# VHH binders against Tryptophan synthase alpha chain (trpA): the designs that were tried, part 16

Target 1, 293 residues: Tryptophan synthase alpha chain (trpA), of Haloarcula marismortui (q5v140)
Amino acid sequence: MGLERAFADEPAFVPYLAAGDPNYEASLEYVEALARGGADVIELGLPFSEPIAEGKTIQNAIVRSLEAGMTPDRFFQFVEDLDVDVPLVCMTYYNLIYQYGEGDSESRSDSENASGETASQGPRPFVEKAAAVGIEGLVVPDLPGEEAGPLRTACDEFDLDLVFIVAPTTKGDRLERMLEQVSGYVYVQARLGVTGAREDVDDATEDSLARLSDWDVPKAVGFGIKTGAHAERIVSAGADGIIVGSALVDIVAEGHENGDSTDAVADRLEAKARELKEGALRGAAERPQPERT

## First folded at step 3 (VHH)

Design n55 (framework vhh_sonelokimab_d1)
Fold by ESMFold2-Fast, scan of step 3:
Structure n55 (fold): chain B 293 residues (1-293), chain A 122 residues (1-122)
Amino acid sequence: as target 1 above (293 residues)
Amino acid sequence: DVQLVESGGGLVQPGGSLRLSCAASGFTFSSYAVGWFRQAPGKEREFIGAISGSGGSTKYAVSEKGRFTISRDNSKNTLYLQMNSLRPEDTAVYYCAAHYEGSYFPYEYDYWGQGTLVTVSS
């Protein structure tokens, strides 16, 4: 589908921000700054009110967004209000997708499930609305491949890609079942190992990339990437792209805490995005050329 | 090698109790929130509950609140699920999963076990 195109010519930079953090208007400017800085795809977090045990940086971003009034309908309006020409991907929780469909029950005929309860329309109403406002893919971190059938069907109907997250421990039949459902790109979770005073790509991440090399889907590596040097190492190790959240969310958090202007924070985000993109490009240039035997 | 290995599944009569264990190795267990999921044949996988790395915070699916208790022992790298008042509809393969608390993505589970079968039969 469409998102795969973003990985075709050079390593893709895929930044993440929580939509509406720290408020609606500032968040629009921040996402637009990432596009100017070289983003090839942007992941937008749609906050969910009942998160479980998330990392503090992302949890605080979700809280700021919710306190500023973000809702699913405001998120869809946010996407329509964005002035960017790069593909947008929504990252959210599977229950939110189902709850959105449930809210439309009055205007739609629903069948009762086997227990006699009124069934929702499943993921379809959310996916339909996401497509209508210009979302081109979904990342649903809590949805395993074995359960993805209904969401994949809805995504196929509306031409959305469905991105899956692969942990270093996902292997064998489970990995194959997941990869049969994936489209656009695969989110590969990385561990940056610590050796002395340096952080390097660990063996598990390189092993994951090697195992996935037989699958013709782009591999975007995320987690712990904060600098252009980190991006360079990840791409030189075989990644087709990088996903960066925490480093960018921290810039938003710092600006909010310090009372910095929206313009100042946007400039800093644009500069960091450019640093990360340039690091990824350097990493691609360092790859060994394929051998012809 | 990173591993999550579930144990304690088996056949239980309705109204009975069962305690599941999940042994973790190859990573810093206390830096991860860990949880339990289950999947019955032909059904969607569903969340049961999770506990923070420190053990200071727990979250349960609404349907399981009061019957199931999640706990952990970081000194033994082990996660537990105490299941009480079991019903035939609790029959499923039970999985443990670990989410790195330093992760910048919400709801990210880095590691998953292979599952343990629980059958509740009358």
Scores: ipSAE 0.000, ipTM 0.219, lowest interface PAE 11.6, mean pLDDT 81

Design n56 (framework vhh_8dlx_2)
Fold by ESMFold2-Fast, scan of step 3:
Structure n56 (fold): chain B 293 residues (1-293), chain A 120 residues (1-120)
Amino acid sequence: as target 1 above (293 residues)
Amino acid sequence: EVQLVESGGGVVQPGRSLRLSCAASGFTFSDYWMHWVRQAPGKGLEWIGNIYHSGSTFYNPSLKSLVTISRDDSTNTLYLQMNSLRAEDTAIYYCARHYEGSYFPLTDYWGKGTLVTVSS
């Protein structure tokens, strides 16, 4: 429920950064800069110590965040310390979500059943904490729709949206099972045109948006969006929003590598966010008027 | 056209090792991350791991000690070495191409799979 509002009046800009990259204090300022630049929803990556396959840019951001001391509890503190009015979404891996409720908890006796056996872990403790600090949704890339039941149940209990990622190859029954569990928005992985090709948005992306048109959930398109011109093209093709990660993470990486001040990097992030948001708004203005019915 | 063809499956005794192969064609193999994914009877898809360049591998933590992924870009072939096979390793094993430029371990093309049955 909550996240759908971000897509109601205009195309939403959804930036991604790894929380705590390159350090806690700088990362707070960078996320706040994205909000000033026009972000409508912000995706915050909570790094997992054994990362699943990611593009090199995102992997490097995750490594910097982990080396700077990021943990799940520190992530929740980070969310509480953020001074933004923009809805926040956590992107993390299901194994981290499931493991959160164990360890040094003084309440681990609560995991025993009536016979004294240790109860099965579940996603509930993580989801409960995420809701308490103000997270409004989760993106869990490694969780298939057919296995999402327990997480969906916990999200429903604490009123969090559960965002699924749809590839161009996701079709038929697989797509329907996934969309039955999605809320907030769906992350559509767009295939931009081949190098040297005339179009930036290929037929697979347009087909994915067309297949999803019968579902009311907003479609936010991500993949290789780097400029306002890219954003404009994606939104003009039918997307309800844009998701941008690598272009923003690269700004953080370059600033860190060059030893630039936090303020200078934050200013660059704010400017790029504004460029992307303005591109999305131009794309919406170029759409054909919707047909009646 | 993109094609991925898995081979090397079959019936194998518990505790033994098995190596699966995947022959890729129709794209520049060396430019892509490649994945191994499996599906046990009546269960969902389980990601095993992936490889980008020689020496750059990522594994499902639950399977890391049991598998090794490698590739030979000169022959467009992906490999999955499995050791100490157990009954729960019975599954159809799929070779999959990484969705280029994806932020996530998503795949765009899959082979038809090769069945591995671990039984005494």
Scores: ipSAE 0.013, ipTM 0.299, lowest interface PAE 8.0, mean pLDDT 80

Design n57 (framework vhh_8dlx_2)
Fold by ESMFold2-Fast, scan of step 3:
Structure n57 (fold): chain B 293 residues (1-293), chain A 121 residues (1-121)
Amino acid sequence: as target 1 above (293 residues)
Amino acid sequence: EVQLVESGGGVVQPGRSLRLSCAASGFTFSSYGMHWVRQAPGKGLEWIGNIYHSGSTFYNPSLKSLVTISRDDSTNTLYLQMNSLRAEDTAIYYCARGWYSDTYLSPFDYWGKGTLVTVSS
C-alpha cells in the first residue's frame, strides 16, 4: 500500500523543498540530506512560471528554481538523479499537470482530433511520467474534489497516491467529495492566526483532526512548524505526521544569500530534519493509548 | 458560513467582452487572496489568475492580455473582465479563496458552484 506505509509505525516527517533551488546539483544534495536526517516522505515542489504562491520564503524559492532553469522535464530528470530510499511526492499546480499532456514537454506523445488540433490526454501523460521516474504521490492544492476525477483515475492507473489539503473551514459535502478521492495521507492545516499559549495551538490542531476522525486516512499537519518543540506539540495533539516547508526553505535561502558551501547547507538541513523528526517521536510517546486495540 | 457566488455568465458572441462577478460572504474578504479558475467541456481545470489581499495580480501567461482581475473590498466582490472572447473560452468559471500555506502553492479552501460562459452565436 502506497504512502500510508510511511505513517504506520511512527509519526511521519514530511519535509518540503522546491526542486532545483538554488540550482540543480545543490538541490540534489539538500534533498538527500533531508532523507539522512529522518524524512519519511519528501515533498518536491515543481515550479510553474506564473506561480500562485503566497509568502516571501516560498516565492523566493520558486524564483531561484526557475532562474536555475527548472522545467517539468528537468524535474523528472532530477527525481531520477536522486539517491534516496524515501517516497517522493510532487507538489504542483493542476494547470502544469494538464499542459504537460498538451505538448509543453519534449517527452509527451502527440494526438490530434478530426480538425488537426492537438488533443490532450488530460493529466495521464504527466502521471505516467511521474510514476516512471519514481514519484509515489501528488499534492495538487488548487484542484477541487468534484473536479479531481480524471486525475484520480490516472493516479489509480499508475499507482500514485493523491493527497488533498484540508483547511480548518472545510466541511460538509465538499469535505466528503475530497476525502472520497484522497489516498496516502491528508495535508491538514491548523487554524490561521493561532498565537499565544501552547494550549491554544494544541486545541486548534485537535479541532482540525477531530473533523477528520471518521476517515481512516493518515493526517499530516502542515502549519508553521519551525522547531522540534513545535513538532512535539503537534504530534502529541494527535497528528499522524508533520509537514514542514518554510523552515527548511529558509535554510536554503540563508545559505544562498551568504554564499555558503553546498555541504555546509546540507549539514544544516540534515540537523534541522533530525531535530524535527526527534520532536515528532517525543510527541508520539506522549499520546494516550488508543481506545481500540 | 463562507459562501462564494459567481454571476454574469451566459451566451455571448465571439469577439465580445464579458465581466464575471463573485460575491463573497461569511469571512473577512479583504484579508484573503482570491482566484479565478475555469473548466472547458471535456478538459481539465485551467488557472486564470489571482489577486492578493494587497491588490497585486498574477495571470496565466496564455491569458494575460485577455483578462483582468479586480476586487472591491467595500462590497466583498471579486471581478473577472474578459475581452475578445473565443469559442475556446466556453467553460464553467469558478471563484476560489486562497489560504496562506507553509508549502509551495496556496490551497483553494472554498469554491463557488461556478457560472457557465458559452461563446457561440
Scores: ipSAE 0.027, ipTM 0.371, lowest interface PAE 5.0, mean pLDDT 81

Design n58 (from n56 with D31S W33A S56K S102D T107F; framework vhh_8dlx_2)
Fold by ESMFold2-Fast, scan of step 3:
Structure n58 (fold): chain B 293 residues (1-293), chain A 120 residues (1-120)
Amino acid sequence: as target 1 above (293 residues)
Amino acid sequence: EVQLVESGGGVVQPGRSLRLSCAASGFTFSSYAMHWVRQAPGKGLEWIGNIYHSGKTFYNPSLKSLVTISRDDSTNTLYLQMNSLRAEDTAIYYCARHYEGDYFPLFDYWGKGTLVTVSS
């Protein structure tokens, strides 16, 4: 088991949506549409109580989710209410994970003793609950590899994978420390460049994939993938999968702004998911020769 | 090479104020948002806040009344002003560079941290 299975036979398509965007019921149908469209793993954003930035497509989705009442406990109910067989990954901030075990849960009372001392349970209560509802991995963008030990320990206890994000600037000792803690897949951040009338995979993306080639963990590339043609280029360049957030969140945002029906938006999400998955499959077919190790 | 170097930590008495600095080099500082993060003994990481190149700030709601983040782009320096320090502010404080991902902001470079101990 483990999320690596999703990358074993073909390039994986990993879409992202903020859970509960623009509301709980519509979001359930949108996630289910992505599964029908060919998602191999789905990343669900659990918003931090305050966004750390605004004005970006994904951050606006986080704001809509928060305004619709999303909380950690409501997120766990959302996961339980989902009717999908695709592995689910939670993307959230370490502060939320850690605080779930402190002030926001019954475990706070249980950790108080006769001396008045409150014992920290670290990330364990969140990880335990995530596993119980069917989450199979975590992506925690704000957690550096050198501080990931306690979270990795909790993930190992409950058989969750811990996915790390590698920026083009993440190199040397920091990269090695991060990769010692990673499981499931690694999220490689990259951007498609522009040359003439078309976009090309930039050198930083190719450098990141080359730099990670000695590590066996699957490499899923994200950032700026909007079309099947983009997906095809990324996979043909060596990615084991694609991660797509903004293009899908934009469909949700536009449907919400225009007052479109949930069914119409879900249909558009399913069609875009299928386009992206088919692009990834074409990219795999275009590789010059089978890799040998 | 990118470097972030925190300074200003040390032993401080309760109720005092303290300003931490982060000296940045090896990149165009004025083009990046910057973050402060801390880790108390035996606890997980706690995001404090960030400041964008525009000067706009976002704070952890639990800390917004206690801290102020500012920057000086002419000296490539990020600041964290802390007022009315309490024992619970004892932590290692980290400076981190913002990296905008497809989903969430990321931190791609971190300093080694500076220890603040609030003790009477």
Scores: ipSAE 0.078, ipTM 0.467, lowest interface PAE 5.3, mean pLDDT 82

Design n59 (framework vhh_8dlx_2)
Fold by ESMFold2-Fast, scan of step 3:
Structure n59 (fold): chain B 293 residues (1-293), chain A 121 residues (1-121)
Amino acid sequence: as target 1 above (293 residues)
Amino acid sequence: EVQLVESGGGVVQPGRSLRLSCAASGFTFSSYGMHWVRQAPGKGLEWIGNIYSSGRTFYNPSLKSLVTISRDDSTNTLYLQMNSLRAEDTAIYYCARGYESDTYFPLFDYWGKGTLVTVSS
């Protein structure tokens, strides 16, 4: 069942934070506050080894995490140090996943097996470590569904779900192939080009949910949600869950900029999480009663 | 209508350089981050790198010393410069448009049809 269990009884709230933003210790408290606030699944961003472009909320969070010393190994330690009972999902890029094993120092093993299998190749070493520390799923934005075979195989071996992202432009055969490979939930995008206006976002969301209605996998919408009222509308339109990043990352950013205490920022995150979860619950209550069998 | 058209592929000798182009139309090119992705015969898709609207670039570490991505916003053109070409660089090369999301930056929403590069003597 994996991550699908989080969507079984009520709409799931899936918050996102960049792990280690603005520092390791504060980030632990912030993720724990989201769990107290009603998170059903938490997405943790594992940042790139290189600096990212400025001017964007999520990009700035990644830069703060990297400047505070975040690495893949430190991320795995962060997951082990978290005191939460909700499922954790890692959001990162395929090039990081693939290269986690390839750049390793030479093994001291004298029992090296030269015939066939090697743990230093492909996505397997990263997936194995992620499973060992308690990650239950991966979201990989830079990997198309048609090329996900090796990662899907590694995820199946270690019982991790592989979450796919459905863009507004993903239709027909490409959509069907992607949905045949998805597990846990599908991440539904709603942004249309440069506009980003709320009316355009709502329209794109309804279109995407309608295209996905024949598939049983839970649909979590991941854009345009900043308030409980937004969450209510998205869930009332048919979403099985909401994914919220920028609104929460902005709280972290403002607290860091203002020099606020970790406790004060954690309290604000917990309150916003409750607002979003309550909005989602109201939205579910507004749906038409299912037809009797 | 958004369109991305790759060009500049062909047969090239090992050790030489090649520059690919991607002509973009149907959107405000200067406002978007752009990506290069390739697929070798019988293999999966490999992300090469991207260039943001600011001109900042990020590369696949396995390819960083061999490739350079640039853009010309005045002509709506994306470029991929490849140096010291090897047989394993034989692939179909795609350009892709990125856009913002709530939890990551960016997502690919449009792809070109690709241009074939064959590295052979």
Scores: ipSAE 0.017, ipTM 0.367, lowest interface PAE 6.0, mean pLDDT 81

Design n60 (framework vhh_7w1s_2)
Fold by ESMFold2-Fast, scan of step 3:
Order: structure tokens, then sequence, then C-alpha cells
Structure n60 (fold): chain B 293 residues (1-293), chain A 118 residues (1-118)
């Protein structure tokens, strides 16, 4: 099972959790519960020191994970300790990727440099380690496609997919050049809107899916998906999959704040995953897509 | 296309202050705005963000930097106080789309150099 294969026969469900939230042991059980609930790919957030770029729910999850002792090396151990058979994708910030393996005497390229500069092999050491522990792809939200060359090269060397994120405003030659580099799937960043008395797919999201229709790469949509009904609407509108983060992270946060057992929270995550997956399957059965009018 | 034009950079002594401006055209406020910086040999990092109702800052600049927005002028500002040599970087204004579980950086300005001397 590779990332593109996860989208081949039915819409894929791609849940996100921050690895190590609220602690290492509970987080292992939570990720495994998402796999049991029907996840086709799991995105694992590797905590980073710059959480202000995240929405509050994800930022709080990153803080809990960091306070519980998560580090890049502990994240790689976490991946090795996971008992799942679905593809794993790492979501993290490019600064963390780039700086992994820097700062020690063995990484110095010039030991006589009086300035004490940190040697770096760019993103390669991180990508090599990610591949070694079984990560099959990367999502790097802060890295523009125009700057992705070194990371793409490292991913190609170690057979990792590099997932690109497309905004509703990304069009023309810029979009084409980005899509020439994508592998696995495309994250379509969008919003779920309301028209009349009904929650509906935003026009910008439908426009994005239409613009991407000429490319074979799977399109996974992430935009405030909380329920199976939301998943159904998105997939019926043309998405090849759904990406869900905040709704699942909120279950972890609430369980932690309430002092609930790991088993109880894992059961809720598994049930929510099943709800979301079933919604996506219903959406696919409703094709061809409903008209925008 | 959205255009972001930064201004206000330059040379300043440690302990001094500087204000950066980012003039936007084709802008809408369903997005949030951020200031990023990139020092030579380092990756670009987000230091401050502003939505219509809230602000957030990286720990390295909290209490020293203030981000603000003037909606009538379609301009975002970064007021930098108590500047340190390590604040030396190219500063970029950026627009972000706030999505379901993380924001996407949608547009970047060209950058403005800030140099803080000891």
Amino acid sequence: as target 1 above (293 residues)
Amino acid sequence: QLQLVESGGGLVQAGGSMRLSCAASGFTFSYWMGWHRQAPGKQRELVAKITSGSTAYDDSVKGRFTISRDNTKNTVYLQMNSLKVEDTAVYYCARHYEGSYFPLTDYWGQGTQVTVSS
C-alpha cells in the first residue's frame, strides 16, 4: 500500500493527530484506533517550536506533545513502535526538517572554521531517517512549491511521496509547475460554507477541484470536516479523499482535560473515524457529482 | 493577482526600534496575514500573525514586536522594539488561508532587509 494506492478503489480517509499528544503511550493507542476505524493514510504531526502558524486546536496539541517530551528522534521511535499497516505521512515544518542532524561536531563539513558554523546536508538526513522507520510521505505546510527542490530531491532518493497543498487562489503556470512535482496526493485547502439552511461545499473548493480535474493525482480535501455528513458532501462534490485534523484532535483534547482513560478516548476516536469513513463512502455512491446550481 | 509590497527596513542599532509596512492590493480579510523572517543560511520562520480579531507571536519576539492592521489602508505593520543583533534577517509579509487544520501560505512579498548592529 503506497499513498496513491490508498485512493485507487474508494475515497481515502486521511486523519491527522499530533504524535505524542497527550503522551507517548496514549498517542500510540489513538493512532492505532484511527487505523481500526478505517483510516487509509494517517498523517502524524511532528511537533515543532513554531506552533503559532497553526490554528488553536492543532497548536494546543503540539504544545501538549512537546510538554510530554516529544522530539524528532522520539518521533521516529514512535513510528517504529506503531502497530498499523496503513501508510504513514509526517506533517512538520521545513525548519525542523532542515535542521535535523545539524549542530554537532560530526555534522561539521569544515572542522577548522573559526566561526563555528553548523554543517548541514539540507533535508536529506531527516528524509533518510523518515524512510528508514517507515514514513511514506511528507506534508510541509510552510514550504512553498518554488522552494521545494531540495526536499523533493531527498524524497525522490528515499522513495517518499511529497504532498503539496493547493490554495483556491493558486492558478495557471504556478499551479502547473507545483503539480508537476506532486506525488501521492494533493491537499486541497478549502472551506465548508453555508447557503440557505444547508451546509454546502464552498464555490472556491468546487473551482479548485474543477481546475485539478485534468491531473490524475488524487485530490484530498481538508476544510472543517467534523461529521460523516460533511465527508459525504465533500466526496459527492468530487474529492478523492478527506483530510480531518481538528475534529480528531479535539477528541484527544477533551479526553485529556476530563481525565478520561486512554481506552475510552481511543474508542471515541475509532467511532469518529468510522463515521467519517462511512460518510466518504456514501458520498462516492452519490456520483456523478451534484451540480453547483 | 494579490500583490504585497514591504517597506520600512534598513539599518538600526541594537536596542532601537523599527516599523515595517506591508501594503496589499487585491486583498480580502477571510485570510490572515503574517510576518516571516529569514536570516542567511537559515529557514524562513513565522514571527507574528494577525487575523481580524486576534494576534499571535513567536516566543523569540513576544513583548518586543507588535503586529497591527489598518483595514482602510489595506496595510499590515510590524512594530519592532528592543531590537537584537539576532533579529537581523530579510522580513517577508505573507497572506495565509486559514483552513481546517493548518493555514496555507498563499502569497509572499519580496522581502525587506533589517540589519541590527551591535
Scores: ipSAE 0.014, ipTM 0.365, lowest interface PAE 6.7, mean pLDDT 81

Design n61 (from n60 with W32A S100D T105F; framework vhh_7w1s_2)
Fold by ESMFold2-Fast, scan of step 3:
Structure n61 (fold): chain B 293 residues (1-293), chain A 118 residues (1-118)
Amino acid sequence: as target 1 above (293 residues)
Amino acid sequence: QLQLVESGGGLVQAGGSMRLSCAASGFTFSYAMGWHRQAPGKQRELVAKITSGSTAYDDSVKGRFTISRDNTKNTVYLQMNSLKVEDTAVYYCARHYEGDYFPLFDYWGQGTQVTVSS
C-alpha cells in the first residue's frame, strides 16, 4: 500500500525482469544490480505458460525461467532471498493467482484452516503469501476490470496496491471506472506491438498522458524505452516514471546466449539502469513549471 | 468509438455445432484477438487466441474449436464443434496487444450466451 511514495520527489524508474531468468542465482544478482543502478520500484515477472506464439524477448525470458524450475513457491523464496530495499511488484496472470489458491486448499484440513469466507476464493491465498514475503503490489495484465473485484478485495485486506494497465485506446467511462480502482501507479502502454520506434513512442506517450491529465495517480510509461534519450523524452512529455522491460531482458538474453559471467551481465544491467534513471532525471528538469497555483 | 459486437450464440444440443462472430468497428485487425468464456460459478478463461502468425487454444477445446478471422470484414469467428454441456458459458470477444509484457486485453464485447442442452 505505498507505491505512490516512489513517485513523489522525482521520476521513478521501474525496471522489469522475469524472476529466475536464466537461473535462480544469476537472477538474484541481476535484480540487485538494477537496485544499485537506481531502480525506485522493481517489477518481477512470475512466469506462467500461456498458449501464444513464441519469439518475443519477454516470452523467451519466461521460457528460460520456467525451464530453470521457477514456480510460485520458488518465486516467493526468491523474493525472500533478495537483498534490496526497493519496493517489489509482482507481474503475473490472474489464472496463476487463482489456481495457487485452489492448489493450497486441496491439502489442507477442512475450512478450519481458512482465514475467513474469502479464504475459499482463489486469489486470497496468493495475495496473503505475496504480502508475507514483502511484495507491495500486483500487475495483472490479463484481468478485466469487471472481474477485478475479488482480487481488489484481497489486495485491500493485505495492503497491496493493484496496478492497472491503460492502453492508448482506453477512454471515457471505461477509463474512469478503471482509474477509480487503481492504487500505487498506472502503467501507461504507449505503443501497440512495436518497440524502439522513437517518433511513435513520443506521439503515443503524449496522447496517452493527455487522457490521464485530470487524475492524480502517478503515470508510469512502459513501452518502447531502450535508452536514456527515450527515458528523457517520455518524462519531459509528462510521465511520472518509466517502466522498462525488453531492453533489460535483452541484456540477460545476450549474456546467457554468449556464456558471459553473472558478474559481467550484472555490471551491464547496472550501467543500463543508471543510463535510464539519468535520462528520466534530465527529462524532469526539462518540464515547464506551473505558471500559477 | 471502438467496439466489439458478438453474435451467433443461443441454445444447441450436445454434439452439435455453433459459430460465434465478433464484428469489430473503429479499428483494423492489426491486433491479436481472443475468445474468453465464463461458466456459472467459474472464473473467466481464455478459450482461443489468434495473432497474425498463429492460433492457440485452451486444452479443454483443442480439436473441437477453431478461431479464424476475416480482415476484409473486420470479423473474428469461433467455430465450435462437438459441443458438450460443460461448454455452456457466456462467450466474450476481446482485443489484446502483444507488447513487451503479457497480453493486455483492452476491449471486450458484451458477451453472448451459449447453452448446450443434453
Scores: ipSAE 0.149, ipTM 0.518, lowest interface PAE 4.6, mean pLDDT 81

Design n62 (framework vhh_7w1s_2)
Fold by ESMFold2-Fast, scan of step 3:
Structure n62 (fold): chain B 293 residues (1-293), chain A 119 residues (1-119)
Amino acid sequence: as target 1 above (293 residues)
Amino acid sequence: QLQLVESGGGLVQAGGSMRLSCAASGFTFSNAMGWHRQAPGKQRELVAKITSGSTKYDDSVKGRFTISRDNTKNTVYLQMNSLKVEDTAVYYCARGWYSDTYFPLTDYWGQGTQVTVSS
């Protein structure tokens, strides 16, 4: 699928926003501002009911989106209403994907077996609809690689990439099984919950990237990136791209809390996106030259 | 060496109570810790998670189980009340990570502790 190409010529900038935060119309303009700012791929969070409400920026964004009426069907309409040429990736929970295939509908009648029993359609109906509206990949944080077979099969049928998250401790057979299911890119997570120092985080990222070096899939790092200077440092350490969520969601949250206009918040998102993309480009230019083999 | 060590399991009669403990060594707790369980012939399922100041429970245990943490001891607890035969399972302590774009992920598991609830 096309997502791997987004990493081919330069480091990719992959921003994240919760779709529909703080409302449907403002969220459309915010995503479009990220595209203008230089996004190469955009991750859109499709909120799932019953998230862990810990007061973190991303959880609060999901809550605002749900309170504004976001549903799977409204999410698909949101994607259709977006005016962007950037590839879109949906981030959601596997249970939502699976539940979308349940229930009595015309498209689901094909799942009936010879005895009239209704077989589970699994993730297929969700993946089919996602492809139809222009989603090019899925990130499903709660789905282990060893259980990803049915989702990978549906993604292959509809030509969607399936992105996996690699934690600092993922290694051995588990890592290999996960990477066999990956397409598009790998989300590399550093020690977000353990270390407090930025320098420690950068060292851990370098170690994580080294662990994944035998795999040709692009590696995008999604931790602690708030400024162009940090993007530069992460890419100079070997990342093929950067994933940024909290810094952008904070701009949305602050604008919403302060009653700022949609245009003002969109302008700030575009400027921050440009800062992050430019930082990543500087980091690529500073990478050590490939060693003579 | 990194370890999550569960304790407090065993045999208990239906209607009874039990408290599980999970001690971390070789690292500090992330912002998310949890308890999962696996009954014979079933997939491992989430029971309870605790993040910074917030908790989440599976519907089957709401009102009966309580998750808590002691950051000074690097220990997370699962208080199980009004136990049912259906709660019989191996209980696993798990560490989660809070990412920049996702909910806490579970990436490290303890060895598990058996809980058997007799009728």
Scores: ipSAE 0.016, ipTM 0.392, lowest interface PAE 6.2, mean pLDDT 81

Design n63 (framework vhh_7b2m_4)
Fold by ESMFold2-Fast, scan of step 3:
Structure n63 (fold): chain B 293 residues (1-293), chain A 120 residues (1-120)
Amino acid sequence: as target 1 above (293 residues)
Amino acid sequence: EVQLVESGGGLVQAGGSLRLSCAASGFTFSSYAVGWYRQAPGKQRVVVASITSGGSTKYSNSVKGRFTISRDNAKNTVYLQMNSLKPEDTAVYYCAREYLGYGSWEFDYWGQGTQVTVSS
């Protein structure tokens, strides 16, 4: 509900960083720099203890965040400590959401009795805490729409949007089921895996957007966006927004590896965010008016 | 390094059955959704079936009721049981890891494929 407004007036820029990468204090400044650079929504990765990300850049960011002590409770404190005016979205795995509030990993006596019965409130404790600290939506990549009922119910109770990811392989009845449950925006992955080697990001973006053209929900395209020129092309092709992760995470990684100051890396992130946002705005100016979706 | 290796393809007559296997290595198999895809000559690669880390299954309309996907986490293997095969099922079948975690889609892992040919 609330996140849809971020897409109403102009194309939204949605950057992603792993919360707490490379450490808690630097990460606060980096997220704040993205907001100054023009972010309309920010996706914050809450790392799971077992790395399960697809790409090496994000996997390395998750490792840095975990090594710096990030936990679900520290993540909620991180959100409370952030000084930004843009909506925040948490990206994490359903297993982490479900385990939160069931006791720590060393003790389950509170949630289990002597017969092995587990007393669980499902995803509700996590969603309640996320709402309390100011998270406005969740992206849960490992949870398909058909299994999302309990999480959707908890999100509805606490007024959080539930964002779904549309993979290049998701079509037909499966896509329709997912889109009936989405709120805020849909995360559109550019087509790469189903064709093997792919040369043109724009063709994949157009194909993905065509699959979703009849749906009113905003479409934010992610995957492979690195420059303002890429952002311009994607938005000119019909995207309502852009999601950028790896290009920003790489800036954090390079600064950490080179021993750059937090301020220098934050300035670099702000400049890249501004480049990406300006590209998206140029792309919108080039689109046919006014009927798209 | 992540690897997916398909096996079990072959030539079968219409109405017959085959079971495909996909052996996974180089990652925590139990944490990922995995799926089967197919590509017929002159067509795009399309989804056939998918199974989540929790065991929930999804099927394309063209195979629903005929194909069954399952997984054995102890063996790092996903299976596709194909019954009542039709000539239209003729394709190269691919195994893929479908996890999109943490907003990264820079890398997709696919097997090399296994050929299934259904005679009329």
Scores: ipSAE 0.010, ipTM 0.202, lowest interface PAE 9.7, mean pLDDT 80

